VH-VL binders against AP-4 complex accessory subunit RUSC1 (RUSC1). Designs and how they scored, part 22

Target 1, 145 residues: AP-4 complex accessory subunit RUSC1 (RUSC1), of Homo sapiens (Human) (q9bvn2r522to666)
Amino acid sequence: DVGHLVLTTLCPALHALVADGLKPFRKDLITGQRRSSPWSVVEASVKPGSSTRSLGTLYSQVSRLAPLSSSRSRFHAFILGLLNTKQLELWFSSLQEDAGLLSLLYLPTGFFSLARGGCPSLSTELLLLLQPLSVLTFHLDLLFE
Short names: E, the ipSAE of ESMFold2; O, the ipSAE of OpenDDE; V2, 0.75 times the mean of E and O plus 0.25 times the DockQ between their complexes.

## First folded at step 11 (VH-VL; framework fv_ixekizumab)

Design w06 (from v05 with light chain S96A I97T; at its last look DockQ between E and O 0.87; V2 from the best seeds 0.00; counts 0 for: pae E 7.2 > 2)
Fold by ESMFold2, look of step 11:
Structure w06 (fold): chain C 145 residues (1-145), chain A 120 residues (1-120), chain B 112 residues (1-112)
Amino acid sequence: as target 1 above (145 residues)
Amino acid sequence: QVQLVQSGAEVKKPGSSVKVSCKASGYTFTDYWIHWVRQAPGQGLEWMGVINPRGGSTDYNQRFKGRVTITADESTSTAYMELSSLRSEDTAVYYCARDEYDSGWYFDLWGQGTLVTVSS
Amino acid sequence: DIVMTQTPLSLSVTPGQPASISCRSSQSLLYYEGYTYLHWYLQKPGQSPQLLIYEVSNRFSGVPDRFSGSGSGTDFTLKISRVEAEDVGVYYCMQATYFPLTFGQGTKLEIK
């Protein structure tokens, strides 16, 4: 099943990528320091005001899904939602363009920090690998177990 | 199966250093964070610091800043904690523990502990 | 640092009787998104700590249903409905909402 393959291969791979070089804590001007996770990267990526309605809407939907009991499940559900709306490439592209956010969340040796600075081909290679998914139509259940 | 196995007990002189290892097996090492917690004889638990083994980012309890270094080797699935400038109050059992950082920072798996004794 | 205060520090219980352990934090542990990262561990004699309850009230896999957790904000409670001999050890609460992670001082449970 296509949903099972996405959940068991793509979602873990993207989770690992977003976790690469992520700081255990990040500064939050309101609460001080907060723990980090790939889900917290999603939260930070949509709160400054997205240029697309779909990213903010999807975040809100996933955040309110009571059966999702962990931030890992929420991250996976967000990826499934991005596939359903054909915005996976858009999300990764927008994340990589936000230098302020990246410096807050990641070590200089993390994937996204390198992709923005010392190894820019990483960004283009990631987006090229994600691009074929934009032509596929998905109707994935965000509550996959 | 799924376990954290730590290096053996150490006896050290004041002023020296110790490096404790914590080898993970039965799970994907880089999917979990590794914490270090110590327990002095007859006393409670004290959190020392954490490492994200994916990329090596660390944070330390300020109490230990300057004396503790936590590292990880992805190729051997092993985390390390080095404590320098040892003194007698550093005598304790040192534990490593893994963290499901996406679930709530609870420690679902602990190493067996490593006794470090600092004496003259 | 957030101070976690456990009471009592020691208790002695007749087998089959209930036990209750309190854990109070110096600040609210409510996380920004509505989660509370307050966890309970048991350290049996001669063993490493083991997870009992995560996020206030969720029993970890394999933990008997006689253990329950409750509370919110700054006040949390671990209850054992019927103490058994295997429950002997030291119980710790831990907060993971804020840096640095901090434990309560421990509650030693003994059988009379």
Scores: ipSAE 0.028, ipTM 0.667, lowest interface PAE 7.2, mean pLDDT 84
Fold by OpenDDE, look of step 11:
Structure w06 (fold): chain C 145 residues (1-145), chain A 120 residues (1-120), chain B 112 residues (1-112)
Amino acid sequence: as target 1 above (145 residues)
Amino acid sequence: QVQLVQSGAEVKKPGSSVKVSCKASGYTFTDYWIHWVRQAPGQGLEWMGVINPRGGSTDYNQRFKGRVTITADESTSTAYMELSSLRSEDTAVYYCARDEYDSGWYFDLWGQGTLVTVSS
Amino acid sequence: DIVMTQTPLSLSVTPGQPASISCRSSQSLLYYEGYTYLHWYLQKPGQSPQLLIYEVSNRFSGVPDRFSGSGSGTDFTLKISRVEAEDVGVYYCMQATYFPLTFGQGTKLEIK
């Protein structure tokens, strides 16, 4: 039941949030410009120096799951993993604090850009909404459908 | 029914601009990105640009040198493509197409196309 | 820009016979995530393009199993095991790995 709620309500909502103001392409140091997706935001957010070791580990785990055949499914699995490890708020907090990453991936009018700059109340409200989830214990299968 | 319906054919003079609309129905407009692709008579397909309806972020094919402007209106589930400084070589059928950005950026739904004719 | 090269540019096939279209990219289309964003479209006469194959080898919904896609890196192939009259049109490969998105020249399939 809880897993179903997460899959049908929370995950889509967070996905939409991460997609808000997302640029279709982002600059890549090696290849130039690459397409963007919420999953690409996840990847960029766990790069060395921009994330905690635990988030990097979760990213690595999800990225190696063969049954996950789409960026959407990987993003979904990552969210489930964050819930399992009580790091959902942490990840969103870290994302909002990374000015360089936000400027690279989002329009200035995107949710996260506004949350960091012109409208900090957005950041506070989001984190407050996510905080209760950090005190709950989830045991979700990353391949849950 | 899931569909993209585009505005009607246009006849324009060189140097003018044209704005083509693409109305989405049957699905959540903001769940897909909208691309614009054109096809000159008897020619292949050329990608013009894309818009994320959530926030209106865009990227364009630089070959158009800033002549293309793509916008979206969430309230009406409609995307727009404006091409300025029209020239005869801009004569083409213009297509809008949707893309689920979490997938492989394939276009699973296309508009019916809009013929734009540029002639003096 | 990534150059997509299709071969042949045209082919005439007897109904019931197989057909094969090649698509080559100027550089590897393998995305950093491990996926390859190479897709195939068919544009039937007088119609809009329609999706056939996505991500190299996945048939889109409603596409007959006569169609198959394969390949990796820079070389990709669309195959039709038994061509039918309804398969007439222009086939396009498209890469979506890099900006800007680019199409092949198109391959016109006709029936003998």
Scores: ipSAE 0.721, ipTM 0.914, lowest interface PAE 0.7, mean pLDDT 93
ESMFold2 (binder alone), look of step 11: mean pLDDT 93; pTM 0.955

## First folded at step 12 (VH-VL; framework fv_ixekizumab)

Design x01 (from w02 with light chain L101F; at its last look DockQ between E and O 0.83; V2 from the best seeds 0.00; counts 0 for: pae E 8.2 > 2)
Fold by ESMFold2, look of step 12:
Formats: sequence, C-alpha cells, structure tokens
Structure x01 (fold): chain C 145 residues (1-145), chain A 120 residues (1-120), chain B 112 residues (1-112)
Amino acid sequence: as target 1 above (145 residues)
Amino acid sequence: QVQLVQSGAEVKKPGSSVKVSCKASGYTFTDYWIHWVRQAPGQGLEWMGVINPRGGSTDYNQRFKGRVTITADESTSTAYMELSSLRSEDTAVYYCARDEYDSGWYFDLWGQGTLVTVSS
Amino acid sequence: DIVMTQTPLSLSVTPGQPASISCRSSQSLLYSEGYTYLHWYLQKPGQSPQLLIYEVSNRFSGVPDRFSGSGSGTDFTLKISRVEAEDVGVYYCMQSTYFPFTFGQGTKLEIK
C-alpha cells in the first residue's frame, strides 16, 4: 500500500530533514518566545502571495482537521496534502529561498541553512529527489496515521 | 526498555564545575528534546535549560546566566549538563527529562536524578 | 517569568476520600492556537517526578482514572477521586506555554 509506505518512510524522513538544526525556541514579535517543531516551520513558511497561495490553503485545511491533535500528525498530513496536490517540490523550494526565515529558525549548520548558503548542491539534490514525486498522482487520506 | 540513566552522585567544592550525563535508551534519541531540571533540598523543581539533540541548539534559563552548558552526543545517545562556578546553593538533585519533539510540551520520562553536593 | 501558585501547600486526607489541588498562574496559559500547556506531576518519596496529567485534562498512559484535571486561563485543578496510600508525595503543576518553563511550589499529600 502506497499510503502506508509514504507514512512509514517518506514522512519520517522529511520530518527528520526539517528538524535538522532546528532551534528549540524562536522569538515571536507578538507572543514572545515560541517552541519550535517541524510543524511550526510549515506555519512560518506559508504567507500571502500568488506563488504560495495554494500552500496556505493546504495549511489552513490541515490546521482545521480536529482528529490531527499532534504537531507530528499535522506535519505528516501536510506532506500527504503536498503529494495529492503535486506541490512537494514547490514547498521545499520556497522554504529554501527564504533566507530571513531560515536564519530565524535554524542553526547555520542545519540542512536548509547549508542548502541555501554554504552547500547549494544540497538544494539541487533534494529537489531532484523530490521532483518525480511531484508529478505522480496521489489520492492519500490526510487522516491516515 | 525506554529509559534515561544518569551518572552517579558527586561531591564538589565551591568554585569548581560538575558535568552530569544522561544516557537515553529504547527510543530514537533525536526525536526528543532533553531538558535539565534541578531540585534543591526542601525546594521545588527548577527548569535549567533544553537541547535539541539534532545539531545541538540550546536555550537556558536566564537565572543561570552562562554557568550552565548543555551538550548532546547523538552517536552515544547521551546528553550532558555542566554547571560551573559552583556555590553551596547549587547543592541539589539534577534531573534530565525528555520532551516529545512534536506532540508534547511536557516531560514524559525523567532520569533517576544525580545528587550534587557542594561543600568545602 | 510566569509564577505558578499552588494551594494548599500541604494536604492530609483520609484514605478513600477525595482530594483537590489548585494551581494558579500569574498570566493566562492559553496558547495562541487554543491549547493550554499546563501539566501535573507527582513526585513520590525518594523518586523522580512522574507525569500524571498533560494539557490540563489528559491522563498520561498508565495513570489511574481516579486522577483528573480541569481548568482554563489562569485557574487549574487536579482532583483525586479516592486517595490511596500510593498517592503520597508532592504534586507539582508546570506551565510550558512560555519560556522559561515554571513549576508550582508543590503540594505535599499525606494520608491520615
């Protein structure tokens, strides 16, 4: 079962990648300090704009799914949604291009910080690995766990 | 067996340093934040700081202002807390505790504690 | 820092009777997503703390159903429907909504 394989292999791998070098806390201008998680990276990555509007829609959909009570489940559901809408490469590409966000969330030695600055081949290799997934057709249940 | 096992009790003189270890087993070390909490005799619990074992990012309680250093070794699944410039007030039991990386903001597993006694 | 105030500081309860412990925070613990990160721990004599209740009212795995939590905003309560000898120890509330994480001063439960 493709859904089971995605949930047991791809989602944990991408979760670990997003967590690499992630700072425990970040400052919020309004609420002070806020605990970080891979889901909080998703939250920070979506913003108003034509190039990312569909990502914000997916974020809103996942955020409203009441059965998803953990940050990990929400992160996995977001990845499943990206596969369903063929936006996996788009999300990672948009994240890697946001220097301000990356410096806020990650140590300079974290994967995304290195991929943007010191070792840009990491970005290229990641996108090459993700691109085939973005052209395949998926119909995954976002509540699958 | 999911557990955090800490190093043994220590007796230290004022002005010296202590380094307490916390070895994780039975779970994926890098999926949990490791926190340090202390308890002075007859006192409550005091949070000292946290480390992300992926890459070693830390945050500390300002109360300890540069005296505490928390590190982690992913290859041995071990976290460390070093407290420098020890004072008699630092006599306490020091605990490590894990915080579920994505779904928790609470400590679901604690080490057995390490008594550090500071006396001359 | 958010100050957590527990009442009472000491509680003596007849076995089989209920007990109630209050915890108040100096500021609302409501997180901007609607979650409240208020937790309860028990430290039995000579042991490390152990988690009882997380996020106000969720019982941690293996915790007897005689323990329950409630509250919102700044006021929270831990209840034990029928106190048993094994419940002796010090109960702590903890907030993790804001850095630094802070604990209440503890409530010592004894049976009489």
Scores: ipSAE 0.014, ipTM 0.633, lowest interface PAE 8.2, mean pLDDT 84
Fold by OpenDDE, look of step 12:
Structure x01 (fold): chain C 145 residues (1-145), chain A 120 residues (1-120), chain B 112 residues (1-112)
Amino acid sequence: as target 1 above (145 residues)
Amino acid sequence: QVQLVQSGAEVKKPGSSVKVSCKASGYTFTDYWIHWVRQAPGQGLEWMGVINPRGGSTDYNQRFKGRVTITADESTSTAYMELSSLRSEDTAVYYCARDEYDSGWYFDLWGQGTLVTVSS
Amino acid sequence: DIVMTQTPLSLSVTPGQPASISCRSSQSLLYSEGYTYLHWYLQKPGQSPQLLIYEVSNRFSGVPDRFSGSGSGTDFTLKISRVEAEDVGVYYCMQSTYFPFTFGQGTKLEIK
């Protein structure tokens, strides 16, 4: 089953990637200190004006799914949604291009920070690996576990 | 078995530094944050700081005024807590604890604790 | 820092009787995401703390159902429906909604 393979292999790998170099907390003008997580990266990445409308829509959809009681499950659902909509590469590309977000959420030695700066080949390699997934047609249930 | 095993008790003089280790086993080290919490004799619990083992990002309780340094070695699945400029009031049992990514920042697994005694 | 205030600081309970511990925060622990990061730990004599309840009311794996957590905003309660000898120790509430994480003073539970 493709869904199971995605959840047990791809999702954990991408979760780990997004977690690399992630700061535990970030400063927020309204709330002060906010906890960081891979899901929080998703939230920050789809803010108005920073991403495509479709990514925002997917985030909104996932965030409203009541059965998803954990941020980890939401992150996984978001990945599944990206696959369904052929936007996985797009999201990671947009994340890598957001210097402000990366400086806020990640150490300079984090994967995404390095990919943007000192090691651009990391970015290229990641996108090349994700690109084939954009030509595949997925019909994954966002609530699939 | 899933566990956190800490280094042994330490006796230190004031002004010195101590480095406590916390080795994880039975689970994927990089899937969890590592926190440090201390407990003075007969006292409550005090949160010291946290580290993301993936990349080594840290945050600290500012009450320690920069005296605490937390590090992690992925290759050995070991986290470290170093406390410098030790004072008598730093005498405590120091615990490491794990916190799963995308959880509610609670500690589901604790080390056995490491007693650090600071005395002249 | 968020101040966590537990009451009582100590209680002596006859086995089989219920126990209740209150934890009050200096401000609401409701996070913007809709979660409340208030947790309960038990430290048995000579042992490390162990998780009992996470996020107000969720029992951690292996925790007996005689333990329950409730509350919202600034007021939280840990209840033990029938205290047993193995429940002796110091109970701590902890908030992780705000940085830095802070604990209550602890409540020492003894058996009469």
Scores: ipSAE 0.606, ipTM 0.888, lowest interface PAE 0.9, mean pLDDT 93
ESMFold2 (binder alone), look of step 12: mean pLDDT 93; pTM 0.957

Design x02 (from w02 with light chain Y35D; at its last look DockQ between E and O 0.77; V2 from the best seeds 0.00; counts 0 for: pae E 6.4 > 2)
Fold by OpenDDE, look of step 12:
Structure x02 (fold): chain C 145 residues (1-145), chain A 120 residues (1-120), chain B 112 residues (1-112)
Amino acid sequence: as target 1 above (145 residues)
Amino acid sequence: QVQLVQSGAEVKKPGSSVKVSCKASGYTFTDYWIHWVRQAPGQGLEWMGVINPRGGSTDYNQRFKGRVTITADESTSTAYMELSSLRSEDTAVYYCARDEYDSGWYFDLWGQGTLVTVSS
Amino acid sequence: DIVMTQTPLSLSVTPGQPASISCRSSQSLLYSEGDTYLHWYLQKPGQSPQLLIYEVSNRFSGVPDRFSGSGSGTDFTLKISRVEAEDVGVYYCMQSTYFPLTFGQGTKLEIK
């Protein structure tokens, strides 16, 4: 089962990657100091005018799914959604290009910070690994567990 | 066995530093964040700080005014808490605790605690 | 900082009788719709704290169903339907909605 494989291998790997160097807390202009998670990275990446409309739509869809009771499950669902819409590489590319977001949420020694700065090969390698997934057609249930 | 095992009791002089270790086992160390919480004798619980073992990012309770340093070693699955400029009021049992950062920031696993006594 | 106020600070309960502990926060602990990060811990004598309830009303694994949590916004309650000897200890509420994480003063439960 492709869905099972994605949830047991790809999703955990991407989750770990997004969690690398992630600051426990982030500053929010409205709510103040807030907890961080890979899901919070997704939230922060979906900004009006900075992300594609499709990514915003996917975020909205996932965030409204009541059965997803944890930020981890929401993150996984988002990854599944990215696969379904062939936007996995696009999202990671956009994340790596967002200097403001990275400085806000990550240590300079985090994967994405390093990928943007001192080790650009990391970024290239990641995107090359994800790119083949964009040519595949996925029909994954976002609520699949 | 999933557990957090802390280093032994410490007796320290005022002005000195103490470093307590917390070794995780039975689970993937980097899948959880490690918090430090202390409890003075007969008192309640006080949150000190947290670390993401995956990269070592930290945040601290500002009440400690920079005296707390939390680190983690992925290779040994061990977190550390160092408290400097020790005072008598730092006498307490210090706990490490894990939380799944994708859940509700609750501590589902605690270390056994480490008594740190600060006395002249 | 968010101030967590527990009441009572101590209670003595006859085995088999119910117990109720209140925890009030200085401001709403609602993080987002449906998410409130208020948790309950029990510290038995001579032991480390242990998780009882997370996110207001969810029993942690292995916690007896005689324990229940409820509440919203700023007012939360931990209830024990039938207190047992093993329930002796100090109960703490904790909020993790805001930085820094803060605990209530603790409520000492004793058996009569």
Scores: ipSAE 0.660, ipTM 0.902, lowest interface PAE 0.9, mean pLDDT 93
Fold by ESMFold2, look of step 12:
Structure x02 (fold): chain C 145 residues (1-145), chain A 120 residues (1-120), chain B 112 residues (1-112)
Amino acid sequence: as target 1 above (145 residues)
Amino acid sequence: QVQLVQSGAEVKKPGSSVKVSCKASGYTFTDYWIHWVRQAPGQGLEWMGVINPRGGSTDYNQRFKGRVTITADESTSTAYMELSSLRSEDTAVYYCARDEYDSGWYFDLWGQGTLVTVSS
Amino acid sequence: DIVMTQTPLSLSVTPGQPASISCRSSQSLLYSEGDTYLHWYLQKPGQSPQLLIYEVSNRFSGVPDRFSGSGSGTDFTLKISRVEAEDVGVYYCMQSTYFPLTFGQGTKLEIK
């Protein structure tokens, strides 16, 4: 029941939020340019230093789940993993504070760009909405649907 | 009915510009990126560029050297491609195609094509 | 740019015969662990292209089972187990892993 609600409502909503104002491509030093998606935001977000190693571990776990054949399903699995480890607020907070990454990935009119600069209440509203989820305990199957 | 409907054929003189429209219906316009692909007579397919209708971000094939401009109007669910400084070798059928935002970067729906003829 | 090379450029087949089209990329098309963004399209005479196979081997909705895709890395194949008259047209592979998106030259399939 709770897994169903998370997958059918929360995950799509967060996917749409991360997609808001996302550039079609971003430069990748090794492979040239790569298409952008909410999953590529996850990939980029987990490369910072050791303070994000638990997020990098989750990313690696999701990346190696063979039944997850699409970027959308990988993004959803990452969200489920964040809920299981109580890191959902942490991930969104860390993403919003990385000005360099945001300027690379997003137009200035995107949610996260506005939340960092022109409309900081967006950041506080998002984190406030995510706070109740941080006190709940989840044991969600990452391969759920 | 899910479809992309393009504007009609055009005949243009060298040095002018053409703007082709691509109207989406039957689906949520901002959930898909719109690509433009052209095909010269008897030739293969050539990717021109892409727009994310959510916010209007674009990328272009550098082969066109800034001659192509892709735009989108969310209120009318319509994408546009404008090609400037036309040459006779720009005579081609121009297609729009959609790519589901985050699923795999393949074109599951194509417009009917718009023939642009550039002649003397 | 990633160069996509198709062979052969032209096929003439008798109905019921199998057909095979090769597509080779100048660089590996792996996007992420397990994903390869190599796709196949058919452009029937007088029509827009239509998607046949996405991500190497997945048949798009409504595509007959006689079409199959395979391959990895830089070497990919589209097979038609039994060619039918409605299969005539030009087949294109496309990569969408890297900017700019690029197509193969096309393979024209004709019925003898």
Scores: ipSAE 0.048, ipTM 0.675, lowest interface PAE 6.4, mean pLDDT 85
ESMFold2 (binder alone), look of step 12: mean pLDDT 92; pTM 0.952

Design x03 (from w02 with heavy chain G104D; at its last look DockQ between E and O 0.74; V2 from the best seeds 0.00; counts 0 for: pae E 6.7 > 2)
Fold by ESMFold2, look of step 12:
Parts: structure tokens; C-alpha cells; sequence
Structure x03 (fold): chain C 145 residues (1-145), chain A 120 residues (1-120), chain B 112 residues (1-112)
């Protein structure tokens, strides 16, 4: 079962990747805010002026799904949605290109910080691995758990 | 089986430092963030800081900025808290507590506590 | 920092009677996605704290039905419908909506 394999292997792997070197808190210029998670990276990546509109639409769809009760489940649903809409490579590419966002969210030793600066081959290898998934056709249930 | 086990009580002189260990067992260490919370005798709870064992990122309560260092060793499933330039007001029980990676910042498991006494 | 104020600070209760503990925050704990990160812990004598209630009203696994939480914004309440001897200890509320994480002063519950 392709859905089962995606949920039990790909989604956890991408979750761990996005979490690598993530700062504990998202900064608020006035007060400070709550703890960062891979889902909070998704939220920050789709703000107006930082992403394509289609990624923001998917974010809104996932964030409103009532059965998704945890940030991990929402992150997994977002990945499934990216596969269904063939935007997995697009999202990771757009995230890696946003230097301002990366410096806000990640330590310099995090995967995405290294991939943008000191180890650019990490970026190219990630996108090469993701490209076939962005071409394949998927019809995955976002509430798969 | 699932537990956080802390190092034993310590007596320290003012101006020295202390390093408390917190060993995790029975669960995947990198699936949980480790927080440190202290409690002065007869007093309430005070949050000190947090580490994400995956990647080693930390953040600290500004009250302790510069005096607290939190580290983690994934190979031994152990977190550490070091408090430097000790004062008598640092006499307290120090707890480690875990917070599931994607949870909503609540502590579902606490260590047994480590009494640190600072006296001349 | 967000100040968490608990009332009362001490409470003596006859076994079988209800108890109610209030927690007020200096700022609203509601954030932009509609979540409220207010939690309750119990520290029994000589023990480390243990989680009772998370996100205002959700009982943690193994916590008896006699414990319930409610509230919104800045005002929160923990209720014990029928106090038992094993409920003695100090109850703390904690907010985790904003950095730094902060606790209330504690409410000591004793049996009369």
C-alpha cells in the first residue's frame, strides 16, 4: 500500500529533516511566541509574500481539518497534500531559497542553513531525490493516520 | 520502564558551578525536548530552559542568561544542565522534564529532582 | 513575562467535598490559531510534579474523572468533584503560549 509506505517512511523522514536544527521558539518582535515545530515551519513558509498561492491554499485546507489533532498529523497531511498536487519539490525549493526565513527559524548548523551556505550539495541532492515524487500521480487521503 | 533519572545531590560553594545529568530510558530520546525547572525550598517552580536533542538547539529563561548551559548527548540518551557562578539563592531542587516533540508544551514525565545546596 | 496568579494559595477540604482552584494570567493565553496552552500539575509531598490537565480541559492519561479544567482568555479553573486523601499536594498552573514558560505560585491542598 503506497499510502501506508508514504505515511510510515517518507513523512517521518521529512519531518525529521525539517526539524533538524530548528530553534525552540519562533521569535516575535514584540513579545516572543510559542515553540517551533515542523508544522510551524509550514505556517511561516506560506505567509503572504513568501510563497506561491497554491501552497497557502493547501496550508489553509490542512489547518482546518478537525480530525487532525496534533502538529505532527498536520505536517504529515501537508506532505500528503504536496504529493497529491505535485508540489513537494516546489515547497522544499521555495523554503531553501528564503534566506531570511531560514535565519529566523534555524540555527546555522541545521540542514537547511547548511544546504544554503556551507554544503550546497545537500540542497541539490534533496531536490533530486524529491523530483520523481513530484511527477508521480497520487490520490492520498489527508486524514490517513 | 519509561523514566528520567537524575544525578545525585550536590553541595557547592558560592562562585563554583554544578552540572546535573538527566538520563532517559524506555523511550526514543530524540522524540522529546528536555526542559529544566527548579524549585527553591518551600517555593514554586521556575522554568530555566529547553534543549531539542535533535540538532542541539537551546533556549533559556533570560533570568539565567549567561549562567545556564543545557546540553544533550544522544549516544548516552543524557541531557545536562550546568549552572555557573553559584549563589546562595541557587539552592534548589533541579528537575528535568520531557515534552513530546510536537506536543503543546506540557511536561508528561519528570525526573526525580536533584538537590543542589550552595553554602560556604 | 506572563504572571500566573493562583487563588487560593492554601485550601483545607473535608474528604468527599469538592474543591476549586483558580488561575489568572496577566495576558490572554489565546494565540492566533485559537489554541490556549494552559496546563495543570500536581506535586504530591516528597514527589516531583505530575501532569493532570493539558490545554485547559484535557485530562492526561490515568487522571481520574473527578478532575476537570475549564476557562478561557485569562481565567482558568481546576475542579475536583470529590476530594480524596491521595489528592493532597500542591497544584500548579503553567502557561506555554508565550516565552518564557511560567507557573502559578501553587495551591496547597490539605485534608481537614
Amino acid sequence: as target 1 above (145 residues)
Amino acid sequence: QVQLVQSGAEVKKPGSSVKVSCKASGYTFTDYWIHWVRQAPGQGLEWMGVINPRGGSTDYNQRFKGRVTITADESTSTAYMELSSLRSEDTAVYYCARDEYDSDWYFDLWGQGTLVTVSS
Amino acid sequence: DIVMTQTPLSLSVTPGQPASISCRSSQSLLYSEGYTYLHWYLQKPGQSPQLLIYEVSNRFSGVPDRFSGSGSGTDFTLKISRVEAEDVGVYYCMQSTYFPLTFGQGTKLEIK
Scores: ipSAE 0.030, ipTM 0.664, lowest interface PAE 6.7, mean pLDDT 85
Fold by OpenDDE, look of step 12:
Structure x03 (fold): chain C 145 residues (1-145), chain A 120 residues (1-120), chain B 112 residues (1-112)
Amino acid sequence: as target 1 above (145 residues)
Amino acid sequence: QVQLVQSGAEVKKPGSSVKVSCKASGYTFTDYWIHWVRQAPGQGLEWMGVINPRGGSTDYNQRFKGRVTITADESTSTAYMELSSLRSEDTAVYYCARDEYDSDWYFDLWGQGTLVTVSS
Amino acid sequence: DIVMTQTPLSLSVTPGQPASISCRSSQSLLYSEGYTYLHWYLQKPGQSPQLLIYEVSNRFSGVPDRFSGSGSGTDFTLKISRVEAEDVGVYYCMQSTYFPLTFGQGTKLEIK
């Protein structure tokens, strides 16, 4: 089953990647501070001015799914949604291009920080690996476990 | 078995530094963040800081005024807490604890604790 | 910092009787995502703390059902329906909604 394969291999790998160098907390203008997680990266990445409308829609959809009680499950669902909409590469590309977000959420030694700065080959390699997934058609249930 | 095993008790002089280790086993080290919490004799629990083992990002309780340094070694699945400029009031049992950073920041696993005694 | 205030600080209970511990935060622990990160730990004599309840009312694995947590906003309660000898120790509430993480003073539970 493709869904099972995605959840057991791709999702954990991407989760780990997004978590690499992630700061535990970030400043928040309203609350003063926010906990960090891969899901929080998703949240920060879908700002109206920094992401496509479709990504925002997917985020909104996932965030409203009541059965998703953990940030990990929400992150996984978001990945599944990206696959369904052929936007996985797009999201990671947009994330890597957001200097403000990266400086806010990640250490300079984090994967994405390095990919943007000292090791641009990391960015290229990641996108090349994800690109083939954009030509595949997925019909994954966001609540698939 | 899933566990956190800490280094042994330490006796230190004021002004010196201590480095306590916390070795994780039985689970994927990088799937959890490691917190450090201390407890002075007969006192409550005090949160010191946290580290994301995946990349080594940290946050600290500002009450320690920069005296705390938390590090992690993925290759050995070991986290470290170094406390510098030791004072007598730093005498305490120091605990490492894990939390799944994608859950709810509760500590589901604790080390056995490391007694650090600071005396002249 | 968020101040966590526990009451009482000590409690002596006859086995089989109920116990209740309150924890009050200096401000609401409701997180923006809708979660409340208030947790309860038990530190048995000579041992490390152990998780009892997470997110106000969820029992951690292996925790007997005689333990229950409730509350919202700034007021939280840990209840033990029937105290047993093994429940002796110091109970701590902890908030992880705000940085830095903070604990209550602890409540020492003893058996009469």
Scores: ipSAE 0.318, ipTM 0.807, lowest interface PAE 1.9, mean pLDDT 92
ESMFold2 (binder alone), look of step 12: mean pLDDT 93; pTM 0.953

